# VH-VL binders against q9hc84r5073to5261, part 16

Target 1, 189 residues: q9hc84r5073to5261
Amino acid sequence: CICSMWGGSHYSTFDGTSYTFRGNCTYVLMREIHARFGNLSLYLDNHYCTASATAAAARCPRALSIHYKSMDIVLTVTMVHGKEEGLILFDQIPVSSGFSKNGVLVSVLGTTTMRVDIPALGVSVTFNGQVFQARLPYSLFHNNTEGQCGTCTNNQRDDCLQRDGTTAASCKDMAKTWLVPDSRKDGCW
Short names: E, the ipSAE of ESMFold2; O, the ipSAE of OpenDDE; V2, 0.75 times the mean of E and O plus 0.25 times the DockQ between their complexes.

## First folded at step 2 (VH-VL; framework fv_necitumumab)

Design c02 (at its last look DockQ between E and O 0.78; V2 from the best seeds 0.00; counts 0 for: pae O 7.4 > 2)
Fold by OpenDDE, look of step 2:
Structure c02 (fold): chain C 189 residues (1-189), chain A 121 residues (1-121), chain B 107 residues (1-107)
Amino acid sequence: as target 1 above (189 residues)
Amino acid sequence: QVQLQESGPGLVKPSQTLSLTCTVSGGSISSGDYYWSWIRQPPGKGLEWIGYIYYSGSTDYNPSLKSRVTMSVDTSKNQFSLKVNSVTAADTAVYYCARDSWFQLYAFDIWGQGTLVTVSS
Amino acid sequence: EIVMTQSPATLSLSPGERATLSCRASQSVSSYLAWYQQKPGQAPRLLIYDASNRATGIPARFSGSGSGTDFTLTISSLEPEDFAVYYCQQRYNWPLTFGGGTKAEIK
């Protein structure tokens, strides 16, 4: 099961359904319906503002968050000497490429392409601040995912699963239901 | 239809700088979807990845060439360029520019036709 | 860097025959593997991406399989236009690396 976003707003679900969605809040990209493998979940924050000294103060870039067991990994982009660079926060601590902890491996390919691997699950997530890709083994995650990435069932008819458990007519309509309420952001409730 | 086209001198003297430009047409280079890459192929040999440049200017180079390679991007001209310093005969190759569709799994899905650069005195 | 090894270096076959090309990585590349076809005087053309997906416009006789370190490109029945050099390429880590190529030539 491969889920992707490109072009800033173009999505492809785990089952290959394409749709366009552009939000300003944080949304659930994917989560396990039943917590079987560390309660894995992915989030996209369209405006990630951090107090980190390594982050640019002038902008709030996108951030992809990965929750696995008790670990939180944040992938975002920062400006360093006028160039974009990947910034990886592991449990809120900036870490370098090659960092690993408790079965999670993080790396930066080049300057901006960030990668998170969970070898035990065969999971791979990549993000460069604008484009992301999530790879989940069908054998483990089939029929147990929900969010903007869909259901991972090899059936496009059920990809537009909304938060309330119903299926929307379009995945665009589905996408907005996966909003993560955040009182810190106007309109994100 | 997106197309790539290499341009630059086909002959460079040893110790000089090889300079090539790739012109992108049919689409904007200012996209976060792609890494704009250079790949070369010596006559009768395989392919070697040189490096990429992102639309933001971020770059990554093959460690084998890093000390001699510089890439740049000009979004206003929809072009990106390659410079290789201190060339030798070993740098004689067909040079390709290509679009790297990394995040869409398509790898190098669009290539220029390639341009032969010969290093000779 | 990840070293990609292709075998055989040369494959001599007749039209209509089945071609099997191998690509091995020095370490696991998961499914981040692409296959290219290159004809004389032309740029490489993408055949297979993500180990097993045919690129747009690629005939069904081309198929890719494998994961981890061992990959295979299969041409079920060779057409005259299929005699070319084929390259595999890993996209798991930078630097990106290609195999040495397999030349499919007519017997």
Scores: ipSAE 0.013, ipTM 0.606, lowest interface PAE 7.4, mean pLDDT 91
Fold by ESMFold2, look of step 2:
Structure c02 (fold): chain C 189 residues (1-189), chain A 121 residues (1-121), chain B 107 residues (1-107)
Amino acid sequence: as target 1 above (189 residues)
Amino acid sequence: QVQLQESGPGLVKPSQTLSLTCTVSGGSISSGDYYWSWIRQPPGKGLEWIGYIYYSGSTDYNPSLKSRVTMSVDTSKNQFSLKVNSVTAADTAVYYCARDSWFQLYAFDIWGQGTLVTVSS
Amino acid sequence: EIVMTQSPATLSLSPGERATLSCRASQSVSSYLAWYQQKPGQAPRLLIYDASNRATGIPARFSGSGSGTDFTLTISSLEPEDFAVYYCQQRYNWPLTFGGGTKAEIK
């Protein structure tokens, strides 16, 4: 199962359904329906700010967050001397390429490409600040994913599963139901 | 349909700078979805990745060449370029530009036709 | 740097025969491996990405397999146009590296 987002708003679900969604909040990309594999969860924060000010922020980069067991990994981009560079936070602490802890491997490839591998699950997640791809083996995750990346069922008809358990007519309508409320962000509650 | 075309002088003198340009047509080089690379192939030999450039201007180069190479992008002309300083006969090769679908196909999915650059005194 | 070793260097076969080309990485590259075909005077053409997926327009007689360090390109029944040089490439880590190539030629 492969889910991807490109162009800032174009999504392809685990089963290959394409849709466009433009949201400025944090959304659930994928989470396990039943916590079989460390309660793996992926989030995309479209307006990731390191400071708490929201109304005054002009622009913030995107961040992809991975929750696995008790670990929290954030992949984002920061400006260093006018050039974008990848930034990986492992449990809120910046880490360098090649860092490994508790079965999670992180890499920075080149200057902006970031990759997280969870070898025990065959999971790979890549992100460069604009494009992400999440790879999950069907053998482990079939019938156990929900979120903006849809279901991993080899059936596109059930891909637009909303948070309330119903299937939307379009995945654009489904995608907004996966909002993560955040009262500190304008319009994200 | 996206196409890539290399251009530049075919003959360069030793110790000078080799300068090549790749023109992208049918697509935008300023897209955040792709990386843009140069690869070279000495006559009768294999392929060597030189480096990539991203739409933001971010680059990374093969360590074997890093001290001598520079890449740049000109979004207004839809072009990206390669410079190799202090060339020797060992830099004689066919030079290819290529689009890298790193996140979709994990491969170079579109290649230019290649241009032979000969370094001779 | 990850060294990619291809064998054999030359594969002499007749049309209709099955070709098996080997590529070995000096360390695991997971499934991040591509295969390219190159004919004389031409740029390489993408055949296989992600170890086993055929690129658009590639005939079904081409197949890729393997993961980790050992990879195989198989051509189930050689056609005259398949006699070319084949390169594998790892895409697991920078710098991206190619194998030395396997030349498929007519016996």
Scores: ipSAE 0.054, ipTM 0.647, lowest interface PAE 6.9, mean pLDDT 86
Fold by ESMFold2-Fast, scan of step 6:
Structure c02 (fold): chain C 189 residues (1-189), chain A 121 residues (1-121), chain B 107 residues (1-107)
Amino acid sequence: as target 1 above (189 residues)
Amino acid sequence: QVQLQESGPGLVKPSQTLSLTCTVSGGSISSGDYYWSWIRQPPGKGLEWIGYIYYSGSTDYNPSLKSRVTMSVDTSKNQFSLKVNSVTAADTAVYYCARDSWFQLYAFDIWGQGTLVTVSS
Amino acid sequence: EIVMTQSPATLSLSPGERATLSCRASQSVSSYLAWYQQKPGQAPRLLIYDASNRATGIPARFSGSGSGTDFTLTISSLEPEDFAVYYCQQRYNWPLTFGGGTKAEIK
């Protein structure tokens, strides 16, 4: 199963449903319904690309966070001496490409392409500050995912699963229900 | 559909700089979805990745060539370019530009036709 | 760097036969492997991405399999236009690397 986000607002779910959503907060991209594999969870933190905070304004991903077991990994892009570089925070501590701990491997491919692998689960997550992709084996995660990335069921009918367990008519409406509680700021929805 | 086309001189003298440009048509280079790469192939040999550039100007190069390679992007012209300094006969190759679908396909999905660059006095 | 080894270097077969091409990585590349076809005087063409997915426009006779370090490209029934050089490529780590190629030629 593969989920992607690009252009700050365009999403493709694990089963291939495409939709557009412009959020200004942190949202659950994916989490396990039943905590079978370390309660794996993915979050995307969004913001406005400029000071313009209108509904039509462009959104930019700020950070992608991964929670696995007791570990938190944050992927973001920073300016270093006038050059964009990926920054990976492992339990809030910066780590370099090649760092590995408790079965989690991190790498920076080039200057900005960050990747986190959990080989035992066949899980891979990539982020470069503009686009995101998560890869999960169907064999391990089928019928056990929810979030903006939808269900990993090989059936698009269930892709727009909302936080309350109901299915929305549009995945755009589903996406807003995955707002992370207590992450709200003014203009956050 | 998107097409890539290489251009630049076919002959470069030893010790000089090899300069090539790739023109992208049918699509925008200003897309977060793609990296843009150069790949070369010496006559009768295999493929060697040179480096990539993102539309923001972010680059990375093959370590074997990093000290001699510079890439640049011109989003207004929908082009990206390659410079290889201090060339020798070993740099004689067909040079391809390619679109790198780095997060969806994990592959080079579109290639230019290639341009032969010969390094000779 | 990750070294990609392709075997055999040359595969001599007749039209209609099945071709099996191998690609091995010096360390695990997960499923970050692509296959390309190249004919003389032409640019490489993407055949298979993410180890087993057929690229747009690629005939069903081409299939890819494998993960980790051992990958296979299979052509179920060779057509005359399939006699070409095939390259595998990993993008699990930098620098991106290609195999040395397998040349499929007419017996």
Scores: ipSAE 0.007, ipTM 0.614, lowest interface PAE 8.8, mean pLDDT 87
ESMFold2 (binder alone), look of step 2: mean pLDDT 93; pTM 0.953

## First folded at step 4 (VH-VL; framework fv_necitumumab)

Design d1 (at its last look DockQ between E and O 0.08; V2 from the best seeds 0.00; counts 0 for: pae O 11.7 > 2, placed apart)
Fold by ESMFold2-Fast, scan of step 6:
Structure d1 (fold): chain C 189 residues (1-189), chain A 121 residues (1-121), chain B 107 residues (1-107)
Amino acid sequence: as target 1 above (189 residues)
Amino acid sequence: QVQLQESGPGLVKPSQTLSLTCTVSGGSISSGDYYWSWIRQPPGKGLEWIGYIYYSGSTDYNPSLKSRVTMSVDTSKNQFSLKVNSVTAADTAVYYCARDSWFPDYAFDIWGQGTLVTVSS
Amino acid sequence: EIVMTQSPATLSLSPGERATLSCRASQSVSSYLAWYQQKPGQAPRLLIYDASNRATGIPARFSGSGSGTDFTLTISSLEPEDFAVYYCQQRYNWPLTFGGGTKAEIK
């Protein structure tokens, strides 16, 4: 199962449903319904690309966060001498390409393409500050994912699963229900 | 090793439906790694993206063509297809199918050879 | 829709010369830009992806650079087989859009 986001607002779910959603907060991309594999969770933090805060304004991903077991990995892009460079924070500490701990491997291709692998689960997550992609084996995660990436069921009919357990008519409507509650304190919607 | 091949009528009458099929060989269309796209090129002009389809059936189309375009996929035949309704002379073009690599390539990495479709009476 | 503008429309050079092709986006596309080469009667061929990465099998004389709105394709020393039309494409947002093309022709 592969989930992707592109252009700050375009999403493709694990079962291949495409939709457009312009969020300005932190949202759950994917989490386990039942905690079977370290309670794996993915989050995307979004913001406006410019000072224009209108409904039609472009959104830019700020950071992608991975929670696995007790570990927190954050992928973001920083400006160094006017150039974009990837930054990986492992439990709030910057780490370099090739770092590994507790079955989690991180790497950086070029200057901005960050990758996190959990080989025991066949999980791979990539992010470069604009596009993300998450790969999960169907054999392990089928019928156990929820979030903006939808269900990994090989069936698009259940892809727009909302936080309350109901299915929305459009995945755009589903996507807003995956808002992280704590991010709403900042006036996100 | 992966190859794409377009097929369909080379001549279509105005107001009718243009129908093309792309056959994928050497690799599976049922792959989460790729989208599958159609691109066209009028004689002597540039390239225009028409739309893409994922093996699950999810599509997105160029807004300039969205009202007239439909794409479909047949995973059992390893094929995907394009239909353009209500064609006019402006739809005369070479039509290409292409594999759309998501990440890290961000590109059309494999193209079919193209098929010329002429719209005339 | 993001509009891609290529310049010049035609580039007349001799074999062995350096070619510099420009591509400009109407909005920032970050590094999500690809370059394609098209010879008469053939399908386009991928040269560069993600602004600066050479596709498999593409000779080292081809290089890409740039980010945001301004991008360049450089051919360090033109070979006879390099005289073709070159297209840039933004991959940042849908609809995907191409530049109008730059034709590299023998002087």
Scores: ipSAE 0.007, ipTM 0.477, lowest interface PAE 11.1, mean pLDDT 85
Fold by ESMFold2, look of step 4:
Structure d1 (fold): chain C 189 residues (1-189), chain A 121 residues (1-121), chain B 107 residues (1-107)
Amino acid sequence: as target 1 above (189 residues)
Amino acid sequence: QVQLQESGPGLVKPSQTLSLTCTVSGGSISSGDYYWSWIRQPPGKGLEWIGYIYYSGSTDYNPSLKSRVTMSVDTSKNQFSLKVNSVTAADTAVYYCARDSWFPDYAFDIWGQGTLVTVSS
Amino acid sequence: EIVMTQSPATLSLSPGERATLSCRASQSVSSYLAWYQQKPGQAPRLLIYDASNRATGIPARFSGSGSGTDFTLTISSLEPEDFAVYYCQQRYNWPLTFGGGTKAEIK
């Protein structure tokens, strides 16, 4: 199961359904329906983006958050000496490539590309501030994922599963339902 | 429809600088979705990744070449370039530019046709 | 850096035969592995990405398998156009590295 986002608004679900979604809030990309494997959850924060299709909106800074057991890992990009560099926060503390704790491995692949591996689960999440991929083994996560990345069922017909448990006619409509409420930002409520 | 085309001199003297440019057509180099790489292949030998450049100007180079290599991007011309300083006969190779894609393929999905560069006195 | 080792260096086979090409990484690369085909005088062509996924336009006779350190490219029934050099490439860490290649040639 591989979920991707690219081009600022293009998504491919775990089962390969493609859709376009533009939002400037935080959204649930994936979470376990039933907490079997440490309650793994992925979030994408588009807080500094506008809903515009302009080139500036497509390049806005984003953050990817990973929750696993009691750990909170944030992948984002920051400016260092006038250039973009990857920044990984492990429980709010910056960490370097090669950092490992409690079965979670952190890597930096070049300047901006960051990867988090959870080997016990066969999970790999890669993000460069603009593009992400999340790789989950079907054998462990089948029938147990929900969010903007859809289900991991090898069946595209159930991919647009909304937060209320119903299937939307379009994944664009589904994707709206995975908003994480944030009263600090207008329209993210 | 995206195409990559290498350009530059085919013959370079030892100790001089090898300069190559890759022109991207049918797509934009300013996209955050791609890395842009140079790869070389000495005659009869395998492939060696030289380095990449990202639209932001960020680079990373093969450590074997890092001291002699620079790459640059010119988004207004839709081009990226390679310079290899202090060349020797060992730098004789076919040089390819390539697009590194995150989607749909996580790989070098588009290659230029390659250009032979010979380092000869 | 991660060293990629391909074996055998040369496969001598007839059209219609099954080819099995091996690629081994010096450390785990998860599923971050690509295969390329290169015909004489041509640029490499992407065959397989993510260890097992065929790139667009690649015939079903090509398949990839493996994860971690051991990977295989299989050509189920060789066609005349399949006699070429095949390279694996790890994409797990920079620097990106290629194997030394396996040449498939007509017996």
Scores: ipSAE 0.258, ipTM 0.736, lowest interface PAE 5.3, mean pLDDT 86
Fold by OpenDDE, look of step 4:
Structure d1 (fold): chain C 189 residues (1-189), chain A 121 residues (1-121), chain B 107 residues (1-107)
Amino acid sequence: as target 1 above (189 residues)
Amino acid sequence: QVQLQESGPGLVKPSQTLSLTCTVSGGSISSGDYYWSWIRQPPGKGLEWIGYIYYSGSTDYNPSLKSRVTMSVDTSKNQFSLKVNSVTAADTAVYYCARDSWFPDYAFDIWGQGTLVTVSS
Amino acid sequence: EIVMTQSPATLSLSPGERATLSCRASQSVSSYLAWYQQKPGQAPRLLIYDASNRATGIPARFSGSGSGTDFTLTISSLEPEDFAVYYCQQRYNWPLTFGGGTKAEIK
C-alpha cells in the first residue's frame, strides 16, 4: 500500500484513489485502526512552528510526523546558510542522517529528502517538505488503516473512510474530517 | 534566470484546436517544486487559470475548460504544451505560461511574455 | 470555485499618495493569497505571496495584509511606475482563481 501527496494538495490513497485537498492545519494521514504494530500513525502539519529550529520559527514549514510506539519523529525543512535542508527531530531532538533507535532508521538523501524506515514492519516514509510517500506492506496493514491515506484494502470504494467510521462519497470530504484540533492554530478546531 | 516563452499560431479558426508550447530555459522542467501552468486573459479582461501539468505528467484543469483542454510535458525538450479543442471567439486571449512555485513561495513567480491567440474565421 | 472580488475597480491617485486595494474571497482562503501587478502589454508580476510576503525584488512600499476572506494590498507611496492593474489570486483551493483586478490610474 502506497500513499502519496504532492504539490501540497494532491493525494493518492493506499488503494490509488486520487483527490485534491488543501488545509492549513494538522491532519491524520494514516493511523492504525487497531493498534497492532506499535500504533503507527502519520500526521501532516501544514504549518509547523517550533522554537527548536530558528528557520522554522521564522517560516513555519510543513512537517510530517511519524509516531511509532513511544517514539515521535518529525520531518521538516529548515534554512541553513541560505539553503534548504531536511530537519529530522527524534523525540524533539535534531538527529543526523543515519540515526537509528529502537528499530527506526532515519536518513537524508541529498539535502532535503528525508526517509524513515521501520525495517521490522517493512515501512518506509519519505518527505521533502512538499512531497510525501508512505509505503506499508499490505500483508501487515491491510484493512487496518484510516486517515487521509484511506484504507489499505485494494478497494477504492472504501478509501474515503471518515473519522466517524462512515465512508464519504468524496475523499476530499473525507480528508477534512481527519483534522487534528489545535486551538493554537487559526481555524484548526 | 529561468525564463518561459510561449509559442504557437496567433490565429485559429473556430472549431479548430488551439495549440501552444511553453519553452523553459535557464532551468530544468523536471523539478518537483513546480506546477507548470497556463493562464489566459481575454482582451481587456481578467485572468483565468487554465490548468497545470507536473513534470511527471500529472495534470489538473479548470473545470470550466476541462472538457476541451489537454496539457502535455516533454522533459527532453524542456517544454510543456496546451491544447484547447473546439475553440470559439470566447477563447480569444493572451495565453501565458507560468511557473507555479508551490513551495516555498506559493505563487506564479515566473511568467512568459504571453502570446495572443485570436479565434477568427 | 472560490470567487475573488476586488475593490475598487478603479483607483485614481497621484504620485506620492497611499493606495489601498481590497480583495475579498467568497470563502476563507486562509493566507493563501497572492497579489500581482500587470502593466499594459506585459505579463503579470508577482508582488505578494502568502498574503503578506513580498516577492523577490519587490519594493518595500508594497505590503500585503489580511487572512481568511479579506485582504489588502497597500502601496505606501505611489511611484509613477506603480500605476497598473493589480490582481489578487487565491491559492487555497482548485481551481485557482483571480480577482477582477483594480486599476490604479493617475489622477
Scores: ipSAE 0.000, ipTM 0.555, lowest interface PAE 11.7, mean pLDDT 91
ESMFold2 (binder alone), look of step 4: mean pLDDT 92; pTM 0.945

Design d2 (at its last look DockQ between E and O 0.06; V2 from the best seeds 0.00; counts 0 for: pae O 9.2 > 2, placed apart)
Fold by OpenDDE, look of step 4:
Structure d2 (fold): chain C 189 residues (1-189), chain A 121 residues (1-121), chain B 107 residues (1-107)
Amino acid sequence: as target 1 above (189 residues)
Amino acid sequence: QVQLQESGPGLVKPSQTLSLTCTVSGGSISSGDYYWSWIRQPPGKGLEWIGYIYYSGSTDYNPSLKSRVTMSVDTSKNQFSLKVNSVTAADTAVYYCARDSWFGEYAFDIWGQGTLVTVSS
Amino acid sequence: EIVMTQSPATLSLSPGERATLSCRASQSVSSYLAWYQQKPGQAPRLLIYDASNRATGIPARFSGSGSGTDFTLTISSLEPEDFAVYYCQQRYNWPLTFGGGTKAEIK
């Protein structure tokens, strides 16, 4: 199952449903319905403004967050000497390409393409600030995913699964239901 | 420079287990960039993806073969293997091992030459 | 699984002619589509990845186009060595699946 986001608003679900959605908040891209494999979840924060020693304080780039077991990995971009570079935070600590901990591998291809691998699960996630892709083995995650990436069932008819467990008529309508409430962000509640 | 080479018996009796090994040379199998895959092709027919194994041992199989297929990896030998149980004539095919690239050329970019396995009594 | 259908099954052309091969997916595969060339007695060779990108070492006469469900492989001017079987493969979802192939043969 492959889920993708590009152009800042174009989504392709695990089962291949395409839709457009643009939000300014944090949304659940994918999470396990039943926590079978470390309660894996992916989030997209459209305005990541958390202070970092390596991040520009004046910028709020997008950030992809990966939660796996007790680990929290954040992929975002920052400006370094006038150039955009990938910034990976592992449990709030900046780490370099090649970092590995507890079965999670992080890497940067080029300057901005960040990758997170969970080899034990065959999971791969990539993000460069604008384009996102998650690959999950169908054998493990089929019929056990929900979020803006939809279901992993090889059936597009059930992709638009909302937070309340119902299926929306469109995945665009589904997408907004996966808002992560945050009172610190205007309109994100 | 990376090369893959299949090896194993070319003849297997019905109900027995087909066993093949793919040896990777010119590069380490211990790379997170690739899924090491098996694909087969019956004589005169198309291609069927069997499954992949990651260097860590993580696998995913084609549902059509899942119940009979097992893959393993030996990083110390730079090899990965395929086993197909309870074979029948339908399993007669050229078996290919291939590298499934995640970065760069997102496809099977390197193939072994293939090895014919015939199931016959 | 996603079913890949290729057409035509056989394409008879002469060297120098333009070849157009079609591949259709039973559902959208976005741009996650690869093309392979296979000659008799040989393993498939990657031609195109991500629908339109030529693999390393592939001549410019090969081009891929399309997205979603319909894809095309074009050989602008067939060379003698281009007569082979061509397979498309979706890489969007598991299991990975191939088309039935198109045989390009000499007229």
Scores: ipSAE 0.012, ipTM 0.563, lowest interface PAE 9.2, mean pLDDT 91
Fold by ESMFold2, look of step 4:
Structure d2 (fold): chain C 189 residues (1-189), chain A 121 residues (1-121), chain B 107 residues (1-107)
Amino acid sequence: as target 1 above (189 residues)
Amino acid sequence: QVQLQESGPGLVKPSQTLSLTCTVSGGSISSGDYYWSWIRQPPGKGLEWIGYIYYSGSTDYNPSLKSRVTMSVDTSKNQFSLKVNSVTAADTAVYYCARDSWFGEYAFDIWGQGTLVTVSS
Amino acid sequence: EIVMTQSPATLSLSPGERATLSCRASQSVSSYLAWYQQKPGQAPRLLIYDASNRATGIPARFSGSGSGTDFTLTISSLEPEDFAVYYCQQRYNWPLTFGGGTKAEIK
């Protein structure tokens, strides 16, 4: 099961359904329906610099958040000497490529590409500030994912699972329902 | 040692369908790390991105061509393909397939050698 | 659609000279810009990704700089094999678009 987003708005679900969605808040990309594996959750924060009067351009990039057990990993991009570089925060502490803690491994490829592996689950998440990919093994996560990345069922008919548990006719309509309510602090969608 | 090779007819008549196939060797098209694109270049002119396909079959196309193009993937043959319907002389170009590395070296990091397709009656 | 404008269209130089090629985007593309080299009869070759990072196997004489809307490719000392056409490409938003190219030719 592989979910990806490209161009800030183009999604391919775990089962391969393509859709476009443009939102400027924080959204649930994936979470477990039943908490079997440490309640794995993925969030995408789409706030732009112009969405906040107090944000500096270097401090309001797009961010991907991973929650696993009691750990929070944030993947984001910052400006360093006029060049974008990846920044990985592990429980709010910056870490570098090769960092490993509590079964979570962190790596950086090139300048902006960040990867997080959870080997016990066969999970990998890659993000470069504009493109992400999340890989989940079907054997562990089948019938147990929800969010903007859809279901991991090998069935595209149920991919557009909404927050209320019903299936939308289009995944664009489904994606709106995965808004994280607290992300509305500055009036985003 | 991943290599891409385009194949298909070099001459297509106007109003017909242009069909091209890209064969991937030395690597797997089923890798989730890459997207697969077609790019074309009219003789003596610049490059135009046509679209991409993912191994799951997911596609997006350049809006300028979307009404006339389709892409497909055959993972059992390690190939992906392009069809352009209702061709005219304006579709005469060298057609390249390329691997799109969306991570790491964020760009088209491997290209086929290109194949010239001429649309002429 | 993001329009990429390259200048000059043609750059006539001798081996050993420094080449400076410009690429401008119609709107910010952050640092998501690639440079390619294309020799006659050949496919493009990736030189630079993310505006300033050399691709694997690219000689150190090639360097890229810039962010936002204005980007530069620099070849510090031209070798005979560097006379080719150079394309920039934005990778910030869909559709992906290329510049019109800069031809580097021997004087």
Scores: ipSAE 0.009, ipTM 0.595, lowest interface PAE 8.0, mean pLDDT 84
ESMFold2 (binder alone), look of step 4: mean pLDDT 93; pTM 0.954

